# VHH binders against o26223, part 35

Target 1, 191 residues: o26223
Amino acid sequence: MKLLWTSQHIKVTVHIDGKVSKMDVLEAIKTRRSIRKYQDREVPEELIDKILDAAMCGPSAVDERPWHFIVVRNREMLEKIPEVHPYGAMVKDAPVAIIVCCDSSLEKIPGFWVQDCSIASQNILLAAHSLGLGAVWTGVYPLEDRVEGIRRLFSIPEHVIPFSVIPLGYPAENPGTRDLFDPDRIHLEKW

## First folded at step 19 (VHH)

Design UA5
Fold by OpenDDE, last read:
Structure UA5 (fold): chain B 191 residues (1-191), chain A 122 residues (1-122)
Amino acid sequence: as target 1 above (191 residues)
Amino acid sequence: EVQLVESGGGVVQPGGSLRLSCAASGFTFSEYQLYWYRQAAGIERELIATITTGDSTWYVDSVKGRFTISRDNSENTMYLQMNSLRAEDTGLYYCAAEYSETFYGSPEFDYWGQGTLVTVSS
C-alpha cells in the first residue's frame, strides 16, 4: 500500500494493484473544495466513467433522470469554453470537463430538472474528490448568455439545456479545509 | 473589515502604459477569484479581465494582447498591466473579488473597490 500526497495534502491510499481507494462519503463531503488549478496530467477514462456513474445515481423528480453529460477532452474545445463563459477561465487549463445538460423532453414535473441536474453536478464533484481529483462547478443555467454560449459551442439542441460546466483534473492547488457547521441554523420541531 | 483599494489610475497619452493595483484586506485573498471591471461614461460596466485562484486568466477581446492581469497572494494584491492604451480604455476601473466556493461565478454581490480613474487622452 502506497500513500500518495495530493497537492491538497489529502492522503490517497493506492492499492498494490494501482487502484485508488475511495474515501468515505462524509470525508468526501467535508474535505471537498473547488479546485481551479490542475496538474499537467490526463485523467484516465476509467475515472471519468466512475464519476459519470456516480452522477447518474442521485435521485430525480419522479425518477425522470433528465440529465445528459458531454465529456470534453479536446483542447480546442476546452479553450473555447471561457470565450462564452468568462468565469470558467480554468476550463482551458483542465484536462477534461463535463457539461451537465437537461433534456427537457424527459422532464415530467416542471422546474424540478434544476434540482435533478444540481444533484448530478454535486455527485460529480464529490466523486471526483473521492477519487483524488479536483473539480469546480461553474454555473451555466440560468444565465442566458452562458446557456446560449455553451449551446452554440457544442451544438446542443434547443430542447436540451446546458446546466453546468465542471472542469476536473488532478489538483494543483490546496485551498484547505473549512468548517461551516452552524448550530444556529438548526431548529428543533419548529422555527 | 473587508477592503479593496484600487490605485495606479491617471492621465496618459494614447499608446502609453499604466499599472493598476488592487490592495486587498480583511479576507483570505488567496481563496478568491479576482476581477477587473471598467465603466466608461454613459456605458454599462464591463468585465475586462479575470484571474482565478489557480492563476487562470481571461480577457475581454478589446484588451487582449494589451492588458495583463496578475495576482500576488503574498502581498494580497492584484495587478492590471495596461499597455498600448487607447482613448476607448478611458473609464473607472474597479477591482472585485469572489469567494472560490461558489458556482455562480460573478462578484456582483461580493467585494468591490471604489475604483480608480484611467484617462487616455492626447
Scores: ipSAE 0.840, ipTM 0.920, lowest interface PAE 0.5, mean pLDDT 92
Fold by ESMFold2, fold request of step 20:
Structure UA5 (fold): chain B 191 residues (1-191), chain A 122 residues (1-122)
Amino acid sequence: as target 1 above (191 residues)
Amino acid sequence: EVQLVESGGGVVQPGGSLRLSCAASGFTFSEYQLYWYRQAAGIERELIATITTGDSTWYVDSVKGRFTISRDNSENTMYLQMNSLRAEDTGLYYCAAEYSETFYGSPEFDYWGQGTLVTVSS
């Protein structure tokens, strides 16, 4: 009998043993949602390492890479974040959070660090989603009260700017996919 | 048309209870962060309770243990159960909603109700 060449895309499922699922990048971008409800499961350190590796893969202005990350697992600290960031109530219910910061001493040209840290923050969201985790970006910068509150809570020095707090965990909700494509936002050749 | 309507305000004695409701039309509550604010005369509006799409809650210290925020997405309604009321709880109570796909994290540019008056007096 003749053998047929067959291409097969294998979907790797995430198991309790920490194996990582694989997801097409366009699918990850289009299906990622903000997740604010988490299972009572720890997130393995190896997954956090993969997420932060992905965060650091983004481009930055003049390759300045001004980002720093604080990984927060301590229950008491997670519970204190809403005291200085009350709109981040879900952080106290997350097994882990990542604080994205800018070290201004690493800026090579001023004024691009917001873009740099935004790229890192979005990469964290996408990487978490591709690994079977749910996450949400809670804004810190440029809201002065949030910046100073987070700085005080985590002993962040004045030249380092906390940008975002991203709680994450195995999701316990599924808000579904949105259809947001708007062709009126596309301009050919001119505005 | 998106609307939020508070109800349940009124006059109560100290130590009494009230239940405020916030009904929504024109959008689905399950996709929104929900908030209660209050404003006493001559004071800036104060955030007093939050509930996320994941049902995580936060309360300002002055109401912890006395107030409970909740929501019923099937009825498109949010509630604030207010127990052990004190004179300092007197004010206008506003509900607010913020769409879940946001990193801003505050409803000041989103949807607000008109407010319902709560008066706690002897």
Scores: ipSAE 0.674, ipTM 0.858, lowest interface PAE 1.4, mean pLDDT 89
Fold by OpenDDE, fold request of step 23:
Structure UA5 (fold): chain B 191 residues (1-191), chain A 122 residues (1-122)
Amino acid sequence: as target 1 above (191 residues)
Amino acid sequence: EVQLVESGGGVVQPGGSLRLSCAASGFTFSEYQLYWYRQAAGIERELIATITTGDSTWYVDSVKGRFTISRDNSENTMYLQMNSLRAEDTGLYYCAAEYSETFYGSPEFDYWGQGTLVTVSS
């Protein structure tokens, strides 16, 4: 086993076969950080499949599952994303990105698609982290400039709303862990 | 107290160069995306360059090839090397910082400097 990061808070373990060990869910949640620097290393398709599987495992309003995913590996396209999404500069340096979209034609209850796609996006982040990858959620919706930019760039139909762009890769940075527990945010029985 | 302090502005002739600095204090600098904005007279503030925590950079088209954003986490300082300056580069230049653990991707509600004036004039 090879440790890529030996920090106390983030441990990336690679098996002899090159596979990264999985984290338990609580560890993934607690130790996940946005990663904006990636190794010059391709992400295996198998890992992307696992991540996408995870993305589709979350709940959705009345099980509407409105999400679609665009997997982007083309370097030219990755490099173009920051042109329409300046705050996604790291996308051009990632080996792959996932664009989470909502097909509004699948929406059953108005407005809940944001929650659906948020859950999907978060599951992507957690799954990526649990697999030893780094990822970051770059928000697209509801910012019109980003939405339209991504729409045009990827020829996304009008009834489909790009929600997030998530670059992924093997992490090349290690942001510290956070302890953000705040008991003042917990109310018992009433506010 | 959080502070961002820009410096390095001044008057320069077209084709000249300036190096802006943004000195940060009061927060964990390395955990922030950093931004340079500028505002010309009568014009809305515009994003001109960004650098992520991972040193990925972005530039607005008008400054590509001329400006270089960089950061030194050890010094809590961001820089903007400005070469081949043009009259249209004249304006107040602001540095901003956004905490990295965000999906919003804008320093709108985060930390801003007071700005440094850059005047490009013959």
Scores: ipSAE 0.817, ipTM 0.910, lowest interface PAE 0.6, mean pLDDT 92
Fold by OpenDDE, last read:
Structure UA5 (fold): chain B 191 residues (1-191), chain A 122 residues (1-122)
Amino acid sequence: as target 1 above (191 residues)
Amino acid sequence: EVQLVESGGGVVQPGGSLRLSCAASGFTFSEYQLYWYRQAAGIERELIATITTGDSTWYVDSVKGRFTISRDNSENTMYLQMNSLRAEDTGLYYCAAEYSETFYGSPEFDYWGQGTLVTVSS
């Protein structure tokens, strides 16, 4: 077993068979950071599959699971995303991006799809991090210009709502960890 | 105290160049996405350039090939090199910073400078 340190000073255990071990869930949550710089290195399909599996494992309202995922590896398309999503500039420099969408035809309870897709998006971030990748959630919904921009770019049907764009790659920046525990936000029994 | 202070604005002829600076203090500069906005008279403020914590850049179409955004984390300063200036580039230029641990992607509620005036006129 070889211990590797990422650019984020995250301890990653690599198995002898070349498989990257996952970190435990608490470690993933506590050490995850938004990553906007990536190595010039492709992300294996196996890792994307694991990330997408994780994305679909979260709860949803009445188990409606309205999410769809567009995996984007095409360099031209990645470069076009910032044209319609200016605050997603890093997408053009990522080897891959996942677009999380909601199929409104699958929605059972109005409005809860936002929570569903949020959970899916966060699971993507956590899974990516646990696998030694960096990712960032770039919000699309509910900003109309971003929603329609992504819709047009990817020919997304009207009943499907793009929710987030998440570029992924091996991290090439080190934002460090955060310690944001605030006991003043904890109330016992009453406010 | 958090501060963003723009400088480098002035009067320039069409085809001229200016370099704007945004000096930051009071926060961890390297952990922020940085933005240049501008506002012309009677027009809504517009985003013109961004640079992420990872040095990814974006430009509005009207400034592509003419403007270059950059950052120096060691100096807590962001720059905007503006070449081939046009009359339509006239406006108040604002720098903004957004904390990196966000999914919103807008500095609307984060830090803003007071602006520096750029006037392009014959």
Scores: ipSAE 0.830, ipTM 0.915, lowest interface PAE 0.6, mean pLDDT 92
Fold by OpenDDE, fold request of step 20:
Structure UA5 (fold): chain B 191 residues (1-191), chain A 122 residues (1-122)
Amino acid sequence: as target 1 above (191 residues)
Amino acid sequence: EVQLVESGGGVVQPGGSLRLSCAASGFTFSEYQLYWYRQAAGIERELIATITTGDSTWYVDSVKGRFTISRDNSENTMYLQMNSLRAEDTGLYYCAAEYSETFYGSPEFDYWGQGTLVTVSS
């Protein structure tokens, strides 16, 4: 049992069989950070499958579930993503990225697909973190240049809207823990 | 108080080199994505280089191979090494910082410097 001490004192128990113990949901939420540096290590397909499974478990408006996912492992394509998404520079250095998309033909309630895909994207981040991976949500929608750039790059049909690009990998940075609780944002019964 | 202060601008001949610095204070520098922008006279401000918290870099095509962005978290300073300068590189250069826990990916509403002027002229 190799105890990797991260600067966050998060004990990641790496089992000898390479299986990472899942953390509980509250821990995942509280300790998750955007990770933009990754180890030179491939992410097993099994982990991606688990992440995508989690991505599809969130609620959606009237259960429309409009989300689609493009899993990108091709190095050339990963390197091209920053060309159309400059603020996603880290994507070229990630072993894999997930592009979350909305199939507008599946949308039942107009406009709620943003919430649907947001929930899916956040679940990807949380699932990745719980599995010992680092990830970051790089926003695509609603920025037209990014949307169209990703669309063209991946030949995404017009009725499908790229929403987010999420690079993933074993983390090679530790941003630390956040304490963002603000009681002033809590109102009891009335504003 | 949050501050970004650019320096290193000046007048240089074509083919020359400059090194810009952006000194940051008042925030946790290591937790920010960093950006260089430039604005030429009469032209919209453009993103020219970025460096992430993980040291991933990006460059606009016009500066690729000539400019190098870097950061020193221990000194709270970002740099832009500019080589083989051209007349079209003339402009006001801005540094910007964006907090890392964002999915927006633009410093439009975050921290900006006052700019440093780079003039490339014969």
Scores: ipSAE 0.838, ipTM 0.920, lowest interface PAE 0.5, mean pLDDT 92
Fold by ESMFold2, last read:
Structure UA5 (fold): chain B 191 residues (1-191), chain A 122 residues (1-122)
Amino acid sequence: as target 1 above (191 residues)
Amino acid sequence: EVQLVESGGGVVQPGGSLRLSCAASGFTFSEYQLYWYRQAAGIERELIATITTGDSTWYVDSVKGRFTISRDNSENTMYLQMNSLRAEDTGLYYCAAEYSETFYGSPEFDYWGQGTLVTVSS
C-alpha cells in the first residue's frame, strides 16, 4: 500500500450513542461559555487528542509554534494546582486539565509568543465546546506568583513559561448565552 | 449601581464564632466568582476564601477547617462562617466579586465592598 499526500478536510464530529453531530463554527464561537462545574465522568483520550490537534492549528508569528502542552489527569496533581493558583479552585474537580506553555527557545521574533499561546488557548476552548465539553481558561502568565507556582509544581524548566491552565470535563452547569454585539465598536473606513 | 455591602463584623472572644454577610445589588450574583479577603494592620490584603460559579471552594491554610464560604444566589448574598477564631484573624474583611467570563482570575479590578471589622481579643 502507498500513502498519497492530499489536502486535509477539517470537520468536527461528535460521537454520542452511535450518532454523529457537528457544530457550526459561528455557533461554537457564540455559545462557548466558561464552565467551572463538571460531571464525574472521564474525558476520553481521543477527545483530548482532537483538542490538542486544534490547538496546534492556529497561526503563529513567523510560524514559530512556540507552544507545548502538559496534560494532567493525575488526581493528586490536579488537587495541588489550587494550592499554587487559588483562583483555579475548580481544577481540583475537573477530570483533566491542559497547561499551555511557551518554549522560549522556539521564539523567532521577540514578544509575539503571548499572542501565539493565546490563539492555542482559545482553540482549546472552542474545540472542547464543539465536542460537548466545558472548559475555562485560568490565567497564569504574566502573574509571576502563578508562573512560579505552576513551574515548580510541574518541574517546568526556566526557558519554558506556563501560560494558562485549562480544566475541562463534561459540563454540569449551563450559564446560558449572551448578546454582546455592539455596533458602536465598528468603524467604517477610519476611526 | 453595582454594590457589595458587608455586615456582621464585631468584637469576639478567642474560640468564638462570627458570621459575615455580603449583600449584592446591580448584577446577577450567580454569574460571579466570589471572594473574601482580610486585611490586618500593616499587612497587604490577603485572599482567604473563594467560591466559584460552580461552587468549588478554596481556603488559605490559616483558615482551612475553621471558615466556610457559601452563597445563596436567590438572596443575592454570600456568607463567611468563622469558627474557632484566633487573635490573628483580627482585621478588616472585604467581599469581592469577579465576572465569570474572565481569564484574569482575580477581582482586584472588579467589585469590592467597604469592609467589616472583626476584632478577636482577650
Scores: ipSAE 0.671, ipTM 0.854, lowest interface PAE 1.5, mean pLDDT 89

